# VHH binders against q9yez8: the designs that were tried, part 24

Target 1, 342 residues: q9yez8
Amino acid sequence: MVEARGGLDPRRLFKAYYSLSPPVEEPRDIAYREFAFQLFDGDVYVRHIGFDSMEELLSYMAREAPKNAYYSVARYSLPTARSMEEKGWLGSELMFDIDVDSLEGCGEVLGDSCLSRGYKQAVRLVEALYRDFGVPSTLYFTGNRGFHVLADCGWCRRLGREERREIARYFTLEGLRLELIIPRPGRRGVRPAPPSPDDPGLRGWIARAALERGVDLSAVHEAIEDLLDDVRVAIDVKVTQDISRLARIVGSLNGKAGLLVARLGLEGFHPGDWLSPFRGEVEFRASARLEESRILGRTVSLEPGRVYSMPAHIAVLLQLKGYGAVAGGEVVVRAAAGWRPL
Key: E = the ipSAE of ESMFold2; O = the ipSAE of OpenDDE; V2 = 0.75 times the mean of E and O plus 0.25 times the DockQ between their complexes.

## First folded at step 10 (VHH; framework vhh_8cml_1)

Design M1 (at its last look DockQ between E and O 0.51; V2 from the best seeds 0.00; counts 0 for: pae E 3.2 > 2)
Fold by ESMFold2, look of step 10:
Structure M1 (fold): chain B 342 residues (1-342), chain A 124 residues (1-124)
Amino acid sequence: as target 1 above (342 residues)
Amino acid sequence: EVQLVESGGGLVQPGGSLRLSCAASGFTFDSYAMGWFRQAPGQEREFVALISWSGGETDYSDSAKGRFTISRDNAKNTVYLQMNSLKPEDTGVYFCAAGPYTDEWYDSTSYDYWGQGTQVTVSS
């Protein structure tokens, strides 16, 4: 347990966290990965870093206390090389990124409901990857306002950018040619078979969405916009196609919100203090207005110039988001052990 | 001291071409993605093009796609914007920017360093 008396300096809080044996997950095949970090001081951003062991990675993070910490979805024969040609690409995981700010009504909105909507999209993606591609995957909260899904599978490791782009477009429905999947009846009285929930791919997925809504399978075209919304996943195709993309180190802190990058299950996501290693009660001086919002399970509103008593994990988030600053109180920094959902 | 210095702007006729350069110093250039943004008089700064640290990924605004090409030379710490088929609507100050190219770098707020800009004027 480390206390940070009388003020809030994000660098010192992050330093304390990384010094307390943080529950950082070891990236698979660590010696083949490129690492990158955004630092609070010195070089703003560094990459082309390699580690031979988890011990080396943890020592680096304790020493540097990075603002953001990343590793490559790629495996390289020489990850510290400074060009792709010299790095020797061996293959890449599939990475999908769901940014809740891209969801309707969720732009710069600060609140838990948009996280819940993003989570539902991420679960939809994880389930469809397994169902439609046979690809098991892992879901992570990014520590701010997004979710990552990572998958490592034998057939997909060496896919190029074009193939990865086409996988991503399956989920965004970009370029969808619905007539090829669910043909409409022809003028000659021909009646194409309706989709079945047992059909592969999008055809079966649309059928399952129709059944859930009580829509007759022979009439899916009448509800097609709602059905497509039920299956669409709002991912950034550019992230998925990029074989050199960086993923966040699980258990590291996100510098925009001071929250943990956390592994998630599929049965629910309820933001709360378990996403933060920061504890205590503090006084927070607001410098910007915040309309009533539910943030990490707490109802919060702010008027500029007012001082509020609040839990440290909320105050840290609000300060990093630019809503004000901690004006007094104590922040206790604890390892997140026992706070991470299994 | 970090510096991004744009050059190559000027006055050009519609349909003409221009090549912008941005010389970078004071930071680890081959760790950063680079971008070009532009600002027309009375308008907000808008995205034009970006290129990943290695040059392996590029992206363009809808108005730039097909006409502009971003490239970089990491040995010279320089990023370029080749602008072809220029239109009067391309007029503005063009800024070079450098950012980390992580999961949160898709607009101007994601870039750490900015140049002072170079004027591009396309007159009819």
Scores: ipSAE 0.440, ipTM 0.783, lowest interface PAE 3.2, mean pLDDT 87
Fold by OpenDDE, look of step 10:
Structure M1 (fold): chain B 342 residues (1-342), chain A 124 residues (1-124)
Amino acid sequence: as target 1 above (342 residues)
Amino acid sequence: EVQLVESGGGLVQPGGSLRLSCAASGFTFDSYAMGWFRQAPGQEREFVALISWSGGETDYSDSAKGRFTISRDNAKNTVYLQMNSLKPEDTGVYFCAAGPYTDEWYDSTSYDYWGQGTQVTVSS
């Protein structure tokens, strides 16, 4: 394992990380992807970048040490063209974005409870894509407050804006006609069959939600609003509609939290130090108040003006979030923090 | 040199309308998402609306939804904000911004270029 010591400046820390040849997932058909980077200097994005190999990408990242790193979900014949039309669109992965900001009760701080809730919805999405559409997908943590789900299939790639929107609406339940899925009794003494967990589509999901809540399947109508809340996935439909969306490079750092863009399994999500390459115990001077919160598996509270001793992975996150600054100590930067691309 | 020049601001009564324009130069306009932000005195700059490079995707803040419409003319390198049913709370300096279409498109820090702003005042 290669380690490097970084300074207290986030730019320097990021530089140290990318200089260690960190595990970055290679985008499929890398030569056909557009890359974009936000640099620390002026927070300006550099767009329309192309790479022919993973080696070139890694070299660039090592050299430039981007604050944020992206690649296109689209494949282009000429990804470096300045005009989007001139790029020559060849197809795009289906992308879904879940942001914890869309969840009720989730504040500005990156709390574990909110991340867990977002993760649960993302898992629901992945399962539904597979069960209902026959499409395998990959789940990623964005390194901050969201999750991305990417689906790559032959027919998926060629979907236009409207088709993508319709798929998205399936998950948001926008335009749902419940009476078509769970009919009401139409005649005296005649009741439709209750939904079954084996039923296809949303009907099955509603049934499964009922079972999880201990609701009798024959009484689904009595709890339908709650069940729909369980079934609904809070995705950003605009992201899914866009065939030219940029996705974060897996294994890169998110500049807003200093956490890894990480591929996740479906077995569970437990935020912790493995989401950060930064190690060590540091002194952190708080400049803003933070109510008691669970962050990356640790209970944290801050009062302005006070100095705290804390792990670097939390301190750097708090600094990037504007709660203060690392005031002392050194940060050890590791390329392998416990996560690897699959 | 990159320039974003806003126009169309002014004083209007509650319930009135304004149409803001932002003329862009110095960069490949149709490769950038465009956004409008506003800042009231003593307040933080806040997101108002955005439009994708092609104009196919638009989104709005909750306050703007149903009242504001963002559009663009790539041939003229101009982005517009039609504001209807204006309220006193809409008062502020409105900024045009250009940036990539990222997962952080609601965040001002995701935009590379900014105009000088145009004042919008809604008052009786």
Scores: ipSAE 0.316, ipTM 0.728, lowest interface PAE 1.5, mean pLDDT 90
ESMFold2 (binder alone), look of step 10: mean pLDDT 81; pTM 0.813

Design M2 (at its last look DockQ between E and O 0.19; V2 from the best seeds 0.00; counts 0 for: pae O 5.2 > 2, placed apart)
Fold by OpenDDE, look of step 10:
Structure M2 (fold): chain B 342 residues (1-342), chain A 124 residues (1-124)
Amino acid sequence: as target 1 above (342 residues)
Amino acid sequence: EVQLVESGGGLVQPGGSLRLSCAASGFTFDSYAMGWFRQAPGQEREFVALISWSGGETDYSDSAKGRFTISRDNAKNTVYLQMNSLKPEDTGVYFCAAGPYIDEWYDSTSYDYWGQGTQVTVSS
């Protein structure tokens, strides 16, 4: 395993990471993708970049050391064209974005509890895409406060903005006519059959939610609001409907938290040091207050003006979040810190 | 040639209203998100509002929420910013911008095209 020592400046740390030829997942049909980068210098975005090979991409990243790195979910005939029309759209993966900011009670700090909740919703989304639409998908941690789900299928690629939005609405439950899914007793005293977990679509999900809550299937109406809350997935509809959306490069670092964009399985998500390439014990001078929080598997609290000893992966995250700065020590940067492309 | 031309700016008293317009040409208007930014003297350009390609999604800065409304007419290739309850702090040059959605879509550097700006002055 190749290691490099980085400075205390996040820009330098990122540069060190990308200079180590880190494991980055190659986008399919790379030559047809648009790439975009946000650089540390002035936080400027550079867009409409194209690469013919993974080698070229990695070389660029090593050279430029971007704060954030993106690729298009769309395939284009001419991805470097500046106008979307001239790019020649060939199709786009279906993208879903779940941000923990949309979850109740989730603050600004990157707390493990919020990430876990977001992950749970993302898993449901993945399962629903497969169960209800027959579409396999991949789940990624964005390296900060969100999750991306990417679905790639023949018919998916050619969906327009409106169709994509409708799919998104299926998960957000926007426009849901509950009476069509869970009908109430109506004509001649006929009592509709209760929903079953084997039922298709949202009806089945509602039934499954009921079972998980210990709600009798014949009494789902009494708890319907709670059940809908369990079934609803808080995705960003505008992300899904955009055929030209840019996604984060898997294996790249998120400039807001210094964590890896990482592909995840469905077996669980336990935030920890494996999400960061930064290692070592450092001194961190806090400049803002942070109430006791669980971050990357550690309990952290901060008082302004105080200096703390902590692991580098947490210190760098806190620094990028504006809670202070690394005041001493050296950070070891590793290309493979426990995560690799699947 | 891509052009974004802002209009509707001017002098208004506190509590007053203005409606900005931005006429776009030279690109596929309904394929782009449109945004409004503003820049006060001596300050950095800041995000004000954004509207999706269809107009179905909008977002605002905290300062703009509840007071400003962004809208668009794709048939006219125009984006609008209705500004109500204006405050002196709203004074600045307002810029129209066009770009696709990106992770940090509120960042001005993510937008491809910009107008020349229109001056908005809120003063008693």
Scores: ipSAE 0.024, ipTM 0.455, lowest interface PAE 5.2, mean pLDDT 89
Fold by ESMFold2, look of step 10:
Structure M2 (fold): chain B 342 residues (1-342), chain A 124 residues (1-124)
Amino acid sequence: as target 1 above (342 residues)
Amino acid sequence: EVQLVESGGGLVQPGGSLRLSCAASGFTFDSYAMGWFRQAPGQEREFVALISWSGGETDYSDSAKGRFTISRDNAKNTVYLQMNSLKPEDTGVYFCAAGPYIDEWYDSTSYDYWGQGTQVTVSS
């Protein structure tokens, strides 16, 4: 229980959450991972931290109540070393980052429709990793404005920066040589076969996109820009290239929005209070204008200087985003509150 | 007390070179990505270059690619920007910044600490 009569201190909310046996997922091979945290005190960011056990990690998080919590996609022989060569890199998972703000018309992160668009991109990526590379992967909501897809596979663990860039470019279509995938009819007596939905790789993917749009498979070049947009995945290639990249700890809170980093399925994503451990009704004093938006399944608008009654999970999000501050009411913090069933 | 102190700016002729330095103190330098931004009069700050905590990843704005090189010396808590083939369009105040390695780092709002800047003027 956190009282909000004189304003809400996000540090105390996070402290309460981490003290209530939070449903934090143990990173695989925890003793080989580097950990990093951003702390509320001065926004201090520290890395090169290691833990021998989940108990140590949970104890640290309960004590420090981090604003943001991360672990390396890499496994290292000495994760606490302060240089890459001393750390002893043993290999890295593939990580893909979908930043909702990079999507057209989504520079403002608060809208649910932009989260839904990012989710569709992430599902597209998960499906294509399995279909085109034989690689199962997991999908996570980052607790703010993005999605991560992580894949841990034997052939990919030791790939270097350039190979990881090539994999990422398959999905962004950067450097695509379309003529090699779907040759144009150039010779009068010979016509290239149209793509089939059963074709491997991008060729088959384009064919499936064409069928979904009702485009004749023999005429895909006439709609090619739309079809490429249907298969393109808006990932940040630089994230995937970086063997030392950090991923968010599943079950931790994202300090920008106060939402859980959550494992997702492929069946749909419906933002709501389940993304938050915070409950209750509070009074929120706005300090910035927000045009009417759907936020976590609720319609919200703000005029500077006005006070609004709203659910705690939305008020905490708005305060962390700088739209105002909680001015009254009581926030209940529960380890299981708002957690997705898994 | 966090401090980022830029130096090495000045007046140069077009086609000339400058090396900017940024001395950092008051925080754990080798945990942070470092960036350079610049601001011309009447313009927003714009991204110029960044370098990861280890120096293993760098990136540049389109206007800086091929002409500028960012580097860091973690033993000296210093980040550098070597600027070659300078053009009048490069004129502005150059700011050093430090931010998290993990999230989007091209956006100025992703940096926690900022220097006060050093003036670079490119004119004949």
Scores: ipSAE 0.369, ipTM 0.747, lowest interface PAE 3.9, mean pLDDT 87
ESMFold2 (binder alone), look of step 10: mean pLDDT 81; pTM 0.821

Design M3 (at its last look DockQ between E and O 0.19; V2 from the best seeds 0.00; counts 0 for: pae O 8.7 > 2, placed apart)
Fold by ESMFold2, look of step 10:
Structure M3 (fold): chain B 342 residues (1-342), chain A 124 residues (1-124)
Amino acid sequence: as target 1 above (342 residues)
Amino acid sequence: EVQLVESGGGLVQPGGSLRLSCAASGFTFDSYAMGWFRQAPGQEREFVALISWSGGETDYSDSAKGRFTISRDNAKNTVYLQMNSLKPEDTGVYFCAAGPYLDEWYSPTSYDYWGQGTQVTVSS
C-alpha cells in the first residue's frame, strides 16, 4: 500500500490514484478503439482519441487524471477520425446499460438497496444472453449507480442499429406478442401446452417466474402482469442500438462517486470500501440533509452544518454528490483497492 | 470560452413552422451530443430532442415526436430543430445544450453547456 496525502480537491485525489500504478484493465484491441475523457477542468469532454499501446493510455491517464474515462464498444480502422464514415467501422460489441436511478422508487434515493435491485436485473440479463442466445458476457459496476453488460461474439459484432434494438427489446418486453409465446386457448380449439421451466426463451423465463411465485403453470395468464414484471430487464434501448457507444475503462474512477469501475461475478454484489482506493479518517462538514441510508455498507445520516468523523471513501463520495466537503483529517490513496466480484 | 447561440425563434400561428439554429464555439463540437430543451414561464426546462455526436442517433419527447426534427452539421458546428405543426403548448424559450450523452440523456444535468435561448411564441 502506498500512502499519499490527499487534499480537499477531488482532482488531486484522482491524480494520485492514476500516478500510483492503478489497476486499469487494458481494453481489447486497444489500437482499434476510440477513447474519450471528461476532465475536471471545466468538465471538458473529448472524443476521437487513440492510443497505440497500454503504456500510452496509462501515461495519458496519469498526466490528465480524468474525471471519467471511456473507450468505444466499436473497433475502427481509423479511431481518431471525426466522422463514422472516415473512422472505418469494423464492428461493435453489444452493450447493455442498467441505471438503478431509473428503477421504480430509486430516482432520488442515495444508498445501497437500489444497487442490489439493479444487480439482480444485470445478472438475469447475463444469464439470459447465455441461455437464450448462447452469448457469454461480462458484468461491470460503473462506479456510481449503474451496471453495464458487454457481450462480444463473432455474429454480434456486425449487427446494425435495428438488429441491436430488436435484441434490447427482447429484454424490455417492448412490443411483446404474448399470444405467440403463450397462446390462449381458442374457442372450440385445442388447448395449448402450458409453459415449462425447460422451455427456451421468454416462455421458459415466464414459467420459472411462475414457479417462484407458486403460480400454476396452466394458469399463468391470471398472473401475467406480475410474471412479466419479474422477467423484464430495465435496460436503455438507445444505449444498446448505438454502434458508436462508449464503455467505461475498467479500473478507472467514476467522477460522480469516486468509485472504481469494477468487473463483477454473478454470486452477489456487496458494496463496500473495496470499491474505493481512498482510505483514512476525515472530518466531513455537511451542507445538505441526508436521511439515514446504507452507503457502501455503512449507515449514514447528515444534518446541514454538522461535522462528522467518517471513513474517507464515504466522505469523498458524499462530497462528489454535493452533500458537503472534507473539512479535516487525511485522505490516503492506495496503490490498489479491492474491487472483488461479490 | 464556450458559446451556444440560438436563433430562428419568433411568433407563428398554430399549425405553422419554425427552424431553430444553434451555433457552437469554444469546444470540440463533434465530440458532443446536442439537445434542445424548452421552458414555459414558471416551469422547469423540459427535454425536446437530442442528437448524438455523429447524428446517427436521435430521440424526441412524446410531444415533439412526429412534428420536430433535430439535425446537425458538424462542418458548420451547428445543430438545428425543424418544428412543424406548431401548437400553443409549444410556446416557450428554446435552449440548445451540449453534453456527452452517456447516462441520463433526458435530464438537463447530462448537459454541460447551455445557450441563452430563443423565444418561440405560438398564438394567433
Scores: ipSAE 0.497, ipTM 0.806, lowest interface PAE 2.7, mean pLDDT 87
Fold by OpenDDE, look of step 10:
Structure M3 (fold): chain B 342 residues (1-342), chain A 124 residues (1-124)
Amino acid sequence: as target 1 above (342 residues)
Amino acid sequence: EVQLVESGGGLVQPGGSLRLSCAASGFTFDSYAMGWFRQAPGQEREFVALISWSGGETDYSDSAKGRFTISRDNAKNTVYLQMNSLKPEDTGVYFCAAGPYLDEWYSPTSYDYWGQGTQVTVSS
């Protein structure tokens, strides 16, 4: 195992990571993808980059050590063209973005509870895509405060912006006409059958939510608002409808938190040190207050001016979030942090 | 050639209104998100408003919310910014920008094309 020691500068740490040939997932049809990078220098985005091979991509990342790294969900005939028209769009994966910022009670800190809630919604999305649309998808942690779900299918690729928007609305429940899904009793006093978990679409999801809450299926109307809250997925519709959206490179680091963009399964999500390539015990000088929070499986609280001993993966995250800075010690950077691309 | 040409700027008193227009050419207008940014002297360019390709999605900076309205007419290849209840703090050069969206919707780097800007001055 190759290890590199990084300094206290996040740029240097990222450089060390990318110089170790980290496990990065190769985008499908890499030569047809547009790549974009945000560099530490001036936070400038470099766009319209193309690579013919994974080797070229890795070489570039090693050299430039980007703060953030992206690839297009779209395939293009000429991905390096600056004009979108000239790129020659060939199709796009269907992308969904869930950000924990959209969740009630989720603050600025990257708390495990919020991540867990976001993950739960993402899992529901994945399940719904499959159950309701017959589309398999892949779930990723974005390395910060969000999750991406990517779906790739023949008909999916050719969807336009409006069609993608409508799919997104299915999950956000925007424009939902509840009376069409769960009808009220009719004029003749006929009571419609209660929803069943085996029912298709949102009706089935509502029924399943009811069961999970211990709500009688015949009393769904009495708890409908709560049930809809359970069924709703807080996705960014703008992301889904954009056929030219960029996704984060899997295995790259998110510059906002210093965590890995990681593929996730559906069996659970337990944030921990495996999401970071940074190791070691360091001294961290806090510059801002942080209420007691669970971060990457550790309880953390900060008072301004105090120096704490903590693991590097947490310290670097806190530094990038503006809570202070690593004041002492060395960070060991590892290419294999416990995550591997599938 | 891609062109974005802003108009409608000028001098207005506090509490007044302006309507900015941006005429676009040289690209498929209805395939791009459009945004407005502004830059005050000595300050960085900041996000004001954005509108999706269809106009179905809009968003605003905190300062603009409730006062500004972004709209577009795809038939005319034009994006608008209606600014009401203007304040001295709204003074600056306003820029029109064309997408596409990147990871950060509100970042100037998320936009490919820019206009030359139009001056808006709010003063008594």
Scores: ipSAE 0.014, ipTM 0.322, lowest interface PAE 8.7, mean pLDDT 89
ESMFold2 (binder alone), look of step 10: mean pLDDT 81; pTM 0.819

Design M4 (at its last look DockQ between E and O 0.07; V2 from the best seeds 0.00; counts 0 for: pae O 9.4 > 2, placed apart)
Fold by ESMFold2, look of step 10:
Structure M4 (fold): chain B 342 residues (1-342), chain A 124 residues (1-124)
Amino acid sequence: as target 1 above (342 residues)
Amino acid sequence: EVQLVESGGGLVQPGGSLRLSCAASGFTFDSYAMGWFRQAPGQEREFVALISWSGGETDYSDSAKGRFTISRDNAKNTVYLQMNSLKPEDTGVYFCAAGPYVDEWRSPKSYDYWGQGTQVTVSS
């Protein structure tokens, strides 16, 4: 219930959200986790914070109304210590980060189609973790332009940086020895078997990608660049390698877009107002051009200097992205997160 | 009041070495990743190196890999860049920067605090 009479104040909106019993999910083993926050006051970033209970975490978030909120993928014996040695590392989850802006044609593009492309890669990653490694994992929307996949398994926790790097390289195809996976048709008398969709590992993924494209399995080399692009997951190896990496708190707001960090299923991702706690109709004064784009399920275009009537969840996103400012109307903040269609 | 103060720049011959320092104050140094950027005349700032809050992770541009080493001393609130085998294309103003290391860390936009820079000139 925040009024936008004098323009949108993101700090006030976030304060309202965190004051209304936000549906923040408790991080597992909360007392072993390091927390970090970016605050609106001076854009200050702090880490080495610990909580003994969910109540402490929620109290902190209601009081500080953080711009961004994080917890460690690591478990530590002393999470508030200020050095890795003193923290006492006990192990880390595997984390994979898919940034849609790194996809070809998607750099700083607002459109939902780039989110859909990132989602498809994230689902492939979840499926491959299970099929190829036997590791169940969970998929999250980061509240902006990305997805995280987290996996916590016994053998995963103890992996060192180099082992984590090699797992990530499996998905990026960095260092791929394609001839070992799909031998080229060779000299006379040499005829390697074509890949099958039932083959393990990357070979099976290439075969399944070929079937989706209608490519003959015996001729995969003719389309190999396209097939590898279909199979490759554009994760950031440095994120997966880093045992001290931070994950976003589920149910918190992402300060870049004003959208919720949301747990996702694998059956589809349809961006919409359910990713935002903000409701209402506002007047939005554009200061930058936006070519026609589908944003959170709504077609939007902007010309500088024009005023538009639009839903609050889109206006908040556009203002945080620098396309203009709310000039009038009322923003209502819902008490509970809406990460699913209403 | 946040301050990042670079030092150690200068004129050096090709193949030479320099050690840059950046003294930090006014913020919680051991919460931040630290980076070095450089800017040649008429060009945009270019990522050189990054070191995570603990020093446990580093990242380098392609041109810096194998020649430069970033390090930090959290007790002294200082980050360093050891620059070896310097080449004329390394010439520019080198900036120290601090950021959270969450996304786009190779982009200057991802850093909250910046120093004034120190000039590095490689001539022969």
Scores: ipSAE 0.564, ipTM 0.841, lowest interface PAE 2.4, mean pLDDT 88
Fold by OpenDDE, look of step 10:
Structure M4 (fold): chain B 342 residues (1-342), chain A 124 residues (1-124)
Amino acid sequence: as target 1 above (342 residues)
Amino acid sequence: EVQLVESGGGLVQPGGSLRLSCAASGFTFDSYAMGWFRQAPGQEREFVALISWSGGETDYSDSAKGRFTISRDNAKNTVYLQMNSLKPEDTGVYFCAAGPYVDEWRSPKSYDYWGQGTQVTVSS
């Protein structure tokens, strides 16, 4: 444990965290991954970095204390090469990005309600990948306003841009021809069978959504827009189609919120102090107004110029978001905040 | 909903300066390279400048090189184009664009999201 006194800059906090040998998940085939880091000094990014071992990566992170840390979803024969061609692409995990910014009604503040909504969609995605594609995947909180889903399978790795795009579109429902999934009654007055939750693909998901809403399966057409909204996953298709996308290192901190990139299960997501390595009660001087919001399980409101007593994990988040600064107290930095890589 | 909103355009005399801004929303800003394009009347949209997702790499058209500077603030989800020593030939609608960094970034086809553009007019 490292204690840091009030008036702290984020650099010191992050340095303290990474110096404690925090639990960081080792990327598979680490020697074949490209790494990139944003440093606090001038917000400079360092790219095309390679590591032969987890020890080297951790040493680097301890030394440099990056504001943000990334690794490639792609495996390369020469990950340190500057040109993508010279890197020698060997395959890429399938990556999906869900950002709460894409959700209606979600503002700038990192609210629990928005995170919960994003999480729900991410779970839908994970379930669909498995049910519909037979692909297991892993869900991560990005440490700020998004979720990543990574799928790694033999055929997945070799998918090109267009194939990845098509998979992504399956979830966004872009280009959906509903009449092919839920046909209308034919010319002879014959009614097609209603969708069943056991049906494959989107038809099954629509049926399941109907059941959840208490909509009769024979009346799906009457509520189809609402049901499609439930089925749709707001992923960034462009992220998915990019074979050279970078993902955040699991166990690293997100420089925008000071929260952990954390692996999540499917049983639920309850934002709280476990997403932060920072502990203690501190004084926080607000410099901006914040409407009443639920943040990391706590109701928070701010008026400019006022000083508040609050937990460090919330204070640091608010500081990084530009709402003020820690004015007093001590922050205890812990390597194990309640999360561990699986 | 993805939005790119350009601002800062206007009328300026030759030799003058403008600073364009592009505010982005609805997508993971720091995952995308940002570019500026321009389109003069009757001309095709042409590449002006690009900045990588991290800001670590930049590229400029020959016309822009030495006069224009592209930058970004990922905390604000904003990309900027500082334009100095403006010439009448720089007149046009300037577009902000977001796309993957790995593609040919001088091609408009490599960009996924576009703003509506802001008019820049350089005239005496």
Scores: ipSAE 0.008, ipTM 0.266, lowest interface PAE 9.4, mean pLDDT 89
ESMFold2 (binder alone), look of step 10: mean pLDDT 83; pTM 0.835

